# VH-VL binders against Eukaryotic translation initiation factor 3 subunit M (eif3m), part 7

Target 1, 160 residues: Eukaryotic translation initiation factor 3 subunit M (eif3m), of Schizosaccharomyces pombe (q09722r188to347)
Amino acid sequence: DDEQSFAFLLEAVKMDNSTADEAVRELVQRAVNSPKYFFFDDIVTLPPVQQLEQSTLQLLGILSGGMTDDYVSWVAENHAHCQHQKFDEDAIARKMKLLTIASLATQAPNNTLSYGDVAKSLKIDENEVELWIIDVIRAGLVEGRMSQLTKTLSIHRSSY

## First folded at step 1 (VH-VL)

Design s04 (framework fv_sutimlimab)
Fold by ESMFold2-Fast, scan of step 1:
Structure s04 (fold): chain C 160 residues (1-160), chain A 122 residues (1-122), chain B 109 residues (1-109)
Amino acid sequence: as target 1 above (160 residues)
Amino acid sequence: EVQLVESGGGLVKPGGSLRLSCAASGFTFSSYGMSWVRQAPGKGLEWVATISYSGGSTYYLDSVKGRFTISRDNSKNTLYLQMNSLRAEDTALYYCARVTYYYDSSGPFDYWGQGTLVTVSS
Amino acid sequence: QIVLTQSPATLSLSPGERATMSCTASSSVSSSYLHWYQQKPGKAPKLWIYGTSSRATGVPSRFSGSGSGTDYTLTISSLQPEDFATYYCHQYYSSPPITFGQGTKLEIK
């Protein structure tokens, strides 16, 4: 299982501040490329990670608290860096859309998020919103109920 | 509805060049990665190239690296494949395909065009 | 590079029979990145199963996908005439290269 391998690598870096640069870079690459890893606070604050180049630290900052627009701006200036570090730009873009929904849910007035607001923030068609909401719920980032009639998500819990 | 329409295929001699186009409609083109997948007559599917939603990342089959260039124009909802130094083994039907991400999976090609035929012969 | 090997290359069966075809990866693949396509003669491929076991829209319930690690299977519980086609597995686990299996041709006996 590759998730078990990742968990062991993360623990190794957490326990040893002198972890080799190659292992730290592998940890970051696997985390940013993973379709299932969303909690970058665990990674960005690690001392060995903080010694990486500024482009990588900016990306980790976006993943730990930014919106999809922040990523769009960052990637426009960092295509070469993504290629050198083997960062999957499309995987990260997908992850940023999920994190953006989670952030919108956390800030939603009256615990209600409209499909229109999601579509606008993700820059997608409203017809695609339900698939992204299903993804964010499956990821455990948001707990709630969709209503096709009112085109809204009623939020019970959001984590970010 | 989602529609992908390929064009630009034709007969070309070895060493020649062709540029394929794929016109996309019915979805927000700039939000999706795109790929070219080819199929030689009577053979299976072979991935050729993928481009990220922004155009910043490109990936290629080893045998086409340095000869083919994938690109996109998000303002025109169009995907391109510039093919240089063509070889007989590049003869195939070339499909344009959309890369998508579902709630429990990533990377499937959910919509495909009809394909455009490229024939490389002397 | 992850190589996908499909077997059998050709599967000859009659309507009503069960079809089982496999896709074996040269190294472990996440189930979220393994997909199946159906292609009929003269037509573009159609996404059929995504993420190992999820049926694409419009795919009949007689189709099921399963597997993990290096071994994946597509099963058709009771063949219908429209099911005779070529089936391809596909993976996009690591950045490059994206790979397809060679295909399993399901033909009428």
Scores: ipSAE 0.000, ipTM 0.493, lowest interface PAE 15.1, mean pLDDT 85

Design s05 (framework fv_sutimlimab)
Fold by ESMFold2-Fast, scan of step 1:
Structure s05 (fold): chain C 160 residues (1-160), chain A 121 residues (1-121), chain B 109 residues (1-109)
Amino acid sequence: as target 1 above (160 residues)
Amino acid sequence: EVQLVESGGGLVKPGGSLRLSCAASGFTFSTYAMSWVRQAPGKGLEWVATISGSGDSTYYLDSVKGRFTISRDNSKNTLYLQMNSLRAEDTALYYCAKGRFLEWSYYMDVWGQGTLVTVSS
Amino acid sequence: QIVLTQSPATLSLSPGERATMSCTASQSVSSTYLHWYQQKPGKAPKLWIYGASSRATGVPSRFSGSGSGTDYTLTISSLQPEDFATYYCQQYGTSPPFTFGQGTKLEIK
């Protein structure tokens, strides 16, 4: 029901450019906090959303094409904005790591992504990479196979 | 309000088994890695095990590998630690803790009050 | 595995005095992965300082953290009664994911 409620709110905002500020803010808050919503192009281009504060628009831009380092830089200067807007900084940070892996997978040479490249991009230990790859596959963003022998992810499909 | 409540601790004999539970509320449980951290009486903190948000990946302290199993039920917002082949050195207060995975904040930001496990004959 | 060694093990001071305690890593650690926790008797640990120098929400300004590489310090400029507790450093930059120091107990007198 939460997914149906979100879908209804998204369609309402799409259909009415004069949608109340409260509804637009609720849509953005639910999208950025949701562990299941990853495709921010559907939201960032909406005319009512484009009227929100620059801080929020910067965050949506990062979520629609940035890397985890972009978020780390943004959140350091926007903690107060996150508190005011009820944005979950940890949920967004996790989402950004998943989106970063999906982005790397989409552009990976020979459809192969090394654990070392993931670790470097996420600034994590290489031994944590498999946990993050499992989570990105679980989220439906990447389909592929891990090899512990070669320390690589072979990509069959990626969505970003 | 974010809250973690541990239960399941008690007195057990060496070689015995015990299952700890941690009931979580006030946050989206499935999106966060969770850890068990223990503290022997009068001693410091020792990390025991971590499980990913999805539950698909687990990490363990070497001395508990093969004896302890961390698991979670995201539908019930509950974290578990199954402890088998218990030893006297496993005696400790066991804390449930929520992790944060942000470059500047790799830490356990919310902790329960702990549940005491005593392994004694 | 990186070992964190805290010193002194026990620090006995009076309110109003300056407290300084150290955390030494067996090899270089990024300051972004070095954190401090405060634990009072009978209570769970609380995050106190993250990334070597950033105070957690609600932590008084008399607390400061500093350091880089292998040497890190937690300083309390003028001790208040509520500051007497055990302080633990922790790092997250190597595998396995977490290593704690053995703690520095800050006690009255």
Scores: ipSAE 0.000, ipTM 0.449, lowest interface PAE 20.6, mean pLDDT 84

Design s06 (framework fv_sutimlimab)
Fold by ESMFold2-Fast, scan of step 1:
Structure s06 (fold): chain C 160 residues (1-160), chain A 120 residues (1-120), chain B 109 residues (1-109)
Amino acid sequence: as target 1 above (160 residues)
Amino acid sequence: EVQLVESGGGLVKPGGSLRLSCAASGFTFSSYWMSWVRQAPGKGLEWVATISTSGSYTYYLDSVKGRFTISRDNSKNTLYLQMNSLRAEDTALYYCAREYSGYDLGFDYWGQGTLVTVSS
Amino acid sequence: QIVLTQSPATLSLSPGERATMSCTASQSVYSSYLHWYQQKPGKAPKLWIYDASSRATGVPSRFSGSGSGTDYTLTISSLQPEDFATYYCQQYGSSPRYTFGQGTKLEIK
């Protein structure tokens, strides 16, 4: 199973700080490109990962606490790096939008997040917001209820 | 009027392949996540695969992972399930089902199903 | 790894009687995203109750759903002939993402 294979690789890197460079880079590439992996604090803090070049560490920092705008700025200067590392720019952009919604949900006043605030933060049309909220709920990052009438997401739980 | 019409089922030998299609009409297909759900004769319902609106994300039942591929063509309003390395336990009526956000990850419309029989 | 267990497997009743059937999850259902489907012989399932307690469009008021966490119930206050069918519960969870119960067959006495 690909997901279980990734879990074994992550555990191997966690257990051995002298893990070969190739294995560390494979771990990072798989985590970054995976549509299912969202918890980059588990990756960025590993000692072998911290020995990677600054461009990769900047990306991991963005994935562990940044917003979509941080990624947009980073990728504009790092297209060549993404090609060399086999990073999927579109997969990362999508992941950053989901993580941005989760971050906004965690900080939402009165556990309520407006579609307008999501649209502004993701730089998308308000009409697209519900589809992104569905994706973030399905990813398990946020639990809540949408209201088309009030254009809001009522947050019950946020995993960020 | 929402309609989902499945096709492509049939009799196939173990190890064979089939491609199922689901023709959608009466709604904006590109705005909905879509799924395949199957039901073996005389048995209950079992979820098989789900695809996101853009097709960028797909999810599978563990026992079909690596053998089945879900895909969609939004320009043709059609959902597909490519089934390879078929096993006797894949014998079932295969339903196309629509997910709607107002039903919180439930299936609000289903097709009539297409029968897949895997037998020697 | 959320397993849904429906009880009873078969419920034999007459028109006018009250029907009660249960769906129990092996662990708490995410956000009470627990749905019920009605399936008549030879036909596709129909969404009947969504989010534990909300009736789908066209579902008669005699149907009600309740529950949270691990325990959910579907109740029919006064059975009509058209209500005899198999009812399935379904949840969204971590593994597998969607799980169905084995079904409760409601049959006429």
Scores: ipSAE 0.006, ipTM 0.486, lowest interface PAE 15.6, mean pLDDT 85

Design s07 (framework fv_sutimlimab)
Fold by ESMFold2-Fast, scan of step 1:
Structure s07 (fold): chain C 160 residues (1-160), chain A 121 residues (1-121), chain B 109 residues (1-109)
Amino acid sequence: as target 1 above (160 residues)
Amino acid sequence: EVQLVESGGGLVKPGGSLRLSCAASGFTFSDYAMSWVRQAPGKGLEWVATISGSGGYTYYLDSVKGRFTISRDNSKNTLYLQMNSLRAEDTALYYCARPIYYGSGYAMDYWGQGTLVTVSS
Amino acid sequence: QIVLTQSPATLSLSPGERATMSCTASQSVSSSYLHWYQQKPGKAPKLWIYGASNRATGVPSRFSGSGSGTDYTLTISSLQPEDFATYYCQQYNSYPPLTFGQGTKLEIK
């Protein structure tokens, strides 16, 4: 099982600060590329991870608290690094859009997020917003109710 | 074109010291961990040490721990192996090697030509 | 520590013949972490097969790797003169230490 294998690797790195760099890089590569892993605060603070090259640490920082625009700026300067590290640029871009919606939801006034605000932040058409909201809810990052009538998401719970 | 060039090998007496260097070119040196692998005359390959890209983490074969120190200078694209308290069994050709990631595991994709270390009285 | 044992130690064959050599691990390794290297006399090793079955860039199609768990095989379907070399398997699954097999020397009969 890929998920079980990943969880074991993450716990091994958490328990042993002397974990081999190659294993740490495998952990990071798998987390970054995974469509199911979103909690990069768990990874970026680990001492073996903090010893990786600056470009990888910048990416992990963006994944742990940034927005999609931060990733767009970073990837423009780091295409070669992504190819070398086997980072999937498209998988990361998708993940950043989901994390951006989660961040917007967490900060939303009156626990209400408009489709217009999501479309603006993701730089997508408003008619695509509902599909992204469905994906962020399925990912477990946000719990809420969509209204096509008012073009809003009413938030009951959100994770950063 | 990736190139690794070792230097610093030679003849030393037991208990002596040597410092090996590996000059790297053709890639972003700081993005890669680097390793030393040795081969005794007529024998197989033996991993000696690995250092992370940042230099923050180092790993050693048990028999060299406390005697050998791996280090790097990323501003000079150079890897080092400081060898102290040398023993006859440390006699070998010492290779500089670069680990690379192939999706789920690391292999050594580039090797230098090696530098010979002979420990003899 | 995972010990890799290669068999045979020496394989004497003629050009055109099929070569098969094995690498046995003392405990199970993931195929993703088992690699093969080719080394010619007086030269540095070259990565030849990575992840048990993937040919490195420039490696001829006559070379194939297979295996899982504790048993791995490198096969050359029709030997060419340039294939006579020593082949080493290597595991990364248990690190440190990273370990190599003792090598199989492929020599001309």
Scores: ipSAE 0.006, ipTM 0.490, lowest interface PAE 14.6, mean pLDDT 85

Design s08 (framework fv_sutimlimab)
Fold by ESMFold2-Fast, scan of step 1:
Structure s08 (fold): chain C 160 residues (1-160), chain A 119 residues (1-119), chain B 109 residues (1-109)
Amino acid sequence: as target 1 above (160 residues)
Amino acid sequence: EVQLVESGGGLVKPGGSLRLSCAASGFTFSSYSMSWVRQAPGKGLEWVATISSSGSYIYYLDSVKGRFTISRDNSKNTLYLQMNSLRAEDTALYYCARDKYSSGYFDLWGQGTLVTVSS
Amino acid sequence: QIVLTQSPATLSLSPGERATMSCTASQSISSSYLHWYQQKPGKAPKLWIYGASSRATGVPSRFSGSGSGTDYTLTISSLQPEDFATYYCQQYYSYPPYTFGQGTKLEIK
């Protein structure tokens, strides 16, 4: 399966100090494009990955700890690079929104995140926030309880 | 010494075939993507084909696609270009060039091998 | 396909003079994907400037590259006899194909 093959590829790159670009680029492409992979610290620190060009390393850094605005700025100057590397710009944008919510949840005062704060950070309408919260919970990045009445997410656990 | 040496060029009639070889030495051949770039007599440079370090990613100039095949043997440090159905327009000096896939520039070139397609 | 147009086609100058040549892309590209090569008669091209402004190993400091978007320039501040050659720009922004400009021949006056 896809998840298992990705895990084997990651392990192979971890064990091999070679500069062979095929396996390294496939690993990065699959991680970046995957709707299910969120933990880029495992990838960005690999020695073969660190031999890649600055554009790819900047993207991995944004995925490892940045916010949606960092990606928006990066992609505006790296559209050609995305095409050459077969990076899915829309898939990455979606992933950045989920990671931004997870980051906000981790930093949320009193373990409470308002719909208004999410809407402002993602630059979306407040009526769309609940669907994004459902997606971030389904992705396993946040565990919590939504209150439609108070327009808040009570955070039990966040893994970002 | 870090070098690329091409061979296999010659005179062929239209519709004929040739196989070019490029022998690499002095560097880890398997770590670099490789390209063929040609230059018609008195004209400028034209990229023909690229193959990734592993051989898994291959790209061709549209006018040679289906006629030319780029390949490599990393165990022999050798790059190949099989040229079939040759046309007069394919007449050129063919260079073997080393590049890094992500950067798209050619930092090492061979001396070139001349391919002449004429009746 | 991105077309690179170099100007002038031929530049006739004397040693000690400043040379400036241009490369214009048919659409905006990132400077990271614009490169220059030097080619002398009967010889293979040599990488000269990569990423619009970085000198390749062994390239003298009198050579400088600049530019962004559609307009790129290669400048030689004070020509030496060994600098007379044909210079080609090349892009990787639209890959494939790699495309080259038609070349600027720098010749002695």
Scores: ipSAE 0.006, ipTM 0.493, lowest interface PAE 14.9, mean pLDDT 85

Design s09 (framework fv_sutimlimab)
Fold by ESMFold2-Fast, scan of step 1:
Structure s09 (fold): chain C 160 residues (1-160), chain A 118 residues (1-118), chain B 109 residues (1-109)
Amino acid sequence: as target 1 above (160 residues)
Amino acid sequence: EVQLVESGGGLVKPGGSLRLSCAASGFTFRSYAMSWVRQAPGKGLEWVATISGSGGRTYYLDSVKGRFTISRDNSKNTLYLQMNSLRAEDTALYYCAKSLTYEYFDYWGQGTLVTVSS
Amino acid sequence: QIVLTQSPATLSLSPGERATMSCTASQSVSDSYLHWYQQKPGKAPKLWIYGASSRATGVPSRFSGSGSGTDYTLTISSLQPEDFATYYCQQYGDSPPWTFGQGTKLEIK
């Protein structure tokens, strides 16, 4: 099915540096659009992927270490590229918000991340923060405890 | 591509009510704040109301507080503006706009005209 | 309440000329929350410049935004016929109301 099919394609590209451009583009499209795939360092470093055009490489760079604002700037100049590559702009925006929370959690002083800091970084209301934190925990990107009283996330882990 | 389509405008007498709708497509509706921005004939833009993606936070222009209610149905990808106790000063083209809570309005609908006249 | 004042109200110029218009805030605004919109008669506004200086997709390089604090400027280096429109600045900060300036109408001389 979709998950098994994606895993097979990823292994095929990893095993063969001469993989056809068509298969490489399908791998990138599926990874970028997937609500379940977050580890773009695994993809961006593959030699066949490094041969793709700069716009796609910039997007993969943002997904592997950037913040939501980096994506907002990139997508403003790349709507046509997204249409051509069949990149789902909204799926990527959601993924970038989850990755931004994970990044904030990694750098959080005293392993504590405030709802206010999340809201500002994601450009959302503070009362929406808990739902995004639930999603980032469900995605396996962060493990921690939310406190409604202090409006904070106490971080136990911020990666695998 | 992102599309916003407003409806529900019309002619109404002072003190009357109207309900505006905005049908959204081409983006994950629940993830973005939505706003109503109005423009009186021949005049500039005026922000009216904003609702957060979840619907949990709402913000209003002072002159419409208590009279207008912004709401959304994320299952239907639809934004609403319930307008009560309408005044002549509320006469305007009403735009639906997509935005983040602390960001710009990146997409706008075509607008729906509301005329409050005796 | 932050008030945005645009000047001039009307700017009458010919194609090929340089256009400069200002947006002044009644109190300091972060440049990341200051945006410009272009509106042509009978059309919805379009995002033109966001975060004071970033061009939106499809906006020609002749447009530039600058400024910080209370003073912001939109400049068009060499006017083209399609540039004649009304330009609005907007602040979308930490608290409502999120306000627009009254607009600068750029018209053909």
Scores: ipSAE 0.000, ipTM 0.458, lowest interface PAE 18.9, mean pLDDT 84

Design s10 (framework fv_sutimlimab)
Fold by ESMFold2-Fast, scan of step 1:
Formats: C-alpha cells, sequence, structure tokens
Structure s10 (fold): chain C 160 residues (1-160), chain A 124 residues (1-124), chain B 109 residues (1-109)
C-alpha cells in the first residue's frame, strides 16, 4: 500500500545521506500529503532533507512542532511553492489541526484540555471541537475521555 | 556478479517446519529489500513475503501469516524464511528475489534478480 | 485482493509471427505498478518489462508493453525461437499483497 511504499522510501533515504534530490523531495511530498503520517522528526533531522530550500524546511519545522496559526501564516506566503512541490494545502491544514490538538494535549495542565482552549487554538466554533477530538483519537495521536458536561478532554496518552 | 543462492528445502510432513536460507553476493545486501516468491509444480508464481532493507518492516501473503517468518542477517548477507505448520498447499519451489523499488515513487520496480530456487515438498 | 487474469492461457505461433497477450486487473492499477516476467522451463523468472512499458536491460526492441487502468498488453512484433516461454504479469498496487497473473504460455506451432 501507500503506507508500505512510504516506509520503504523512508528507509532508503535514511540509508544513504547522499541520496538524490528527487528521492528526498518525493519523501517530503508524500509525508506532508499523507493523511496518516504525523511524526516529522523522523524526516526533518535527515541530513539530505536539511539541504532542501528554506520554504520546505520551514514547513517541516511547523509540522514537527508548530501550531495551526504557524501554518496559516506560512501558506499565505508560499502558495507558489506548494504548487511547484505538489503539496496539498488542504490536506496539510487538516493535519495541522490534528497536530495542534496533540501538542495541546501533551502540554495540558493536569492532563486536562478544555473545549474552549481547542476551539481558540484551531479558530473553530466550540460546537465543532468534539468532532476534531474524535478525529485526533481515531488518528492514534491522543487517547483520552471526553466529558460533554464539563466540556473537557481527560488525557491518558498523547504523542507530540 | 549478482548472485542469490537458496538452500534449506526438502521433504517434510504436514505440520512440520523448515528454514530456508538465501545467500546473497555481488551487491550491498543491506541496501535492498528482499522477497520470497514460490511456484508450485506446473503452476504460476505466488508472492510469499517481503522484508525491508533494515529488517524493520515485514509483509506476508494472508495464507502464510502466523506460520511463516521472514528475516535477514545483514552481517552475513543472508535472507531467511522460517516455515512452521506446513501444509500440502505450501509445496513449491521457493525463490529468493531482490526487490528493486524506484525510490522516486516508493514502489517496487519488480524483482530484478532471482535465485534458482529450493524445492519444498510437504507430503505424508 | 487484486486479481490479474492473463489471456490466452496458451498461445501457439510460429517464428516470425506477431504475438499479443493481455493482462486484465479486477480493479484499476497504476501502470507504474504493472510488470512482466519471462520464464523458461527449469529456469527462474527474469524481469522483462517494468512499469507497463519500460524494457528491462537486455530486452530486445521487438518486445513492447502498453496499457493503463485494468487492461495491459505485451506484444512481440516478430517472434524469434528464444522468445517461446511463459510470460507473467505482476502488480503491486495501493496495498499488499503483490499478485501475479497465472501466465501465458507461448509455444511453437
Amino acid sequence: as target 1 above (160 residues)
Amino acid sequence: EVQLVESGGGLVKPGGSLRLSCAASGFTFSNYGMSWVRQAPGKGLEWVATISWSGGSTYYLDSVKGRFTISRDNSKNTLYLQMNSLRAEDTALYYCARGHYDILTGYYKGFDYWGQGTLVTVSS
Amino acid sequence: QIVLTQSPATLSLSPGERATMSCTASQSVSSSYLHWYQQKPGKAPKLWIYAASSRATGVPSRFSGSGSGTDYTLTISSLQPEDFATYYCQQYGSSPPLTFGQGTKLEIK
């Protein structure tokens, strides 16, 4: 599948630090466009990746630790770069919302994240928060329990 | 220059076990994914299992999952297939093949080198 | 889950004739994932055409592959004695398993 073939490509780039630019760009494109790949530390730290242009490295930095707002600011100035690199702006935007929730969960005081904090960070209505929490749990990024009564997510595990 | 040599085949009773080996030479073994492909007497080709270059990822035909284990030892340039709970339908010539994927697409370009095969016969 | 069906099962022709054989997938497959192998009796298969249309190293120009989606074809423009063999198509699509067609046996008439 796509996941299996992506794993093979990632291993190939990891093997040889002198891997051609084409292979490195393909790895980055597939990773940023994939609805299933979330762990960009595996990619951004690779020496061949670090030799790519600044715009791509900025995007990978945002994906490895940034928030939705960082992506919104970046994409506004990099539409042409996305077109040239075949980056799917909408797929990345969705991925950034999921990563933002995972990041908030990781840093949440007392392992508790409020719906209000999620809504503010994602720039969405509070009534939409539960659907995004379901998606982040389904993606395997967060494990926890929602309470509609207190409008909170109690976190048991978070990645990122 | 590239050579793949299989061994370990033989006659075994149903429920028995065998371990196949494939000795690779003439290329940097640790840089390539490897596969096992089998062919029953007088029949066509059937993919069995694939292992990534590092051994970190393995993939199997559904009918052999839980019974067969693919592994590799990069320090010895050797690929293995441990076959347990063998069935009559596992009777085949087993080929070792080098997977050659196009790294630009991440997909296999096909199997560019094959060994001559080792025969596995499962019968009472 | 993708099934590859090759036809005809057996193709009987004479040297100098044109050979055409097909490989049909049960669902659409990218041409990048469709490959052809040549196998002679008692020998291991040899990669012949990869990505539907690219000849492997050493494969004569009389061989050509074509197709997209569910329908793929291997053509030999003028048969030579050494071309009589069994030909298998293979796919590696969106997910495992890798699958092979059942083969087309090209035999001398």
Scores: ipSAE 0.005, ipTM 0.479, lowest interface PAE 15.5, mean pLDDT 84

Design s11 (framework fv_sutimlimab)
Fold by ESMFold2-Fast, scan of step 1:
Structure s11 (fold): chain C 160 residues (1-160), chain A 121 residues (1-121), chain B 109 residues (1-109)
Amino acid sequence: as target 1 above (160 residues)
Amino acid sequence: EVQLVESGGGLVKPGGSLRLSCAASGFTFSSYAMSWVRQAPGKGLEWVATISDSGGSTYYLDSVKGRFTISRDNSKNTLYLQMNSLRAEDTALYYCTRVEYRYGNTYFDYWGQGTLVTVSS
Amino acid sequence: QIVLTQSPATLSLSPGERATMSCTASQSVSSSFLHWYQQKPGKAPKLWIYGASSRATGVPSRFSGSGSGTDYTLTISSLQPEDFATYYCQQYASSPPYTFGQGTKLEIK
């Protein structure tokens, strides 16, 4: 199955610093395109991955610690690279919004994140924020409780 | 049901050799990296060796490099540890463990019962 | 190599009490790579918490894990008799060796 297959490929690349370039590229493509994979620090640090071209390394850097705006800027200059590497630009954009919320949650004062701050960071209307919060919770990146009354997310746990 | 069953442990003299086996069942063995982890009597856990799912890559604890060889036979669902030039400090219960990956997490999700290796004169 | 140091080495408590134990890494480790195992005398270790905070299947809700960077904690809110065991933290980053802490033995007073 796909989760098993991905785990197999990740373990192969982790265990062999001389892994064939095609296998390394397949690992990166699958991770980048997956709606379920969010922890790019465990990929970007792999020696075979660090040998990939600068455009791919920039994208992995954005996925491991950047914000949505960083991706918007990168993709504007890298459409051809995405097509060549079979990177799904829309899947990555969605993933970046979820990762941005997770990042804001980890830095939130008093473990409280306002809908206004989320809307500003994602460049969306405040009325769309709850749907994105539901998605970030479903993805397992944040655990918390939304309050319609205060327009806030109370954070119990968050991932980087 | 995932099961890992170790065998091959026993009493051996310093400088001797021993081969450990781990019979795996209840999962697709060829899709998982596998490891050996040991525990000396009354002591903590120490990772010894890991082998990739295909067997193409192996990693070892520095103190066993050149003496131990991890291998696998995917057609028989079996993991092996060939132990040569055994030393008193290799005395331990040896566990076979499966390496699992889920959502960026890599961990030992299933462990066998262990097989005891005693190296003494 | 990454060295994991657990504290305390031994924790003596009674059922019903709260237990808190720590694991400190010699260098920063992603929470995704930090795991906890429970081992009872004469038994193999069992995966207990993975990725710093996720409970393994069958682990009771009284167990919680937390932490990031170099500092990680395992907490048991109200000890049950079956919880008395040795707990090991472990890191599985991209490069071996995959190291364990020395363990915290939770024992009955």
Scores: ipSAE 0.000, ipTM 0.501, lowest interface PAE 15.9, mean pLDDT 86

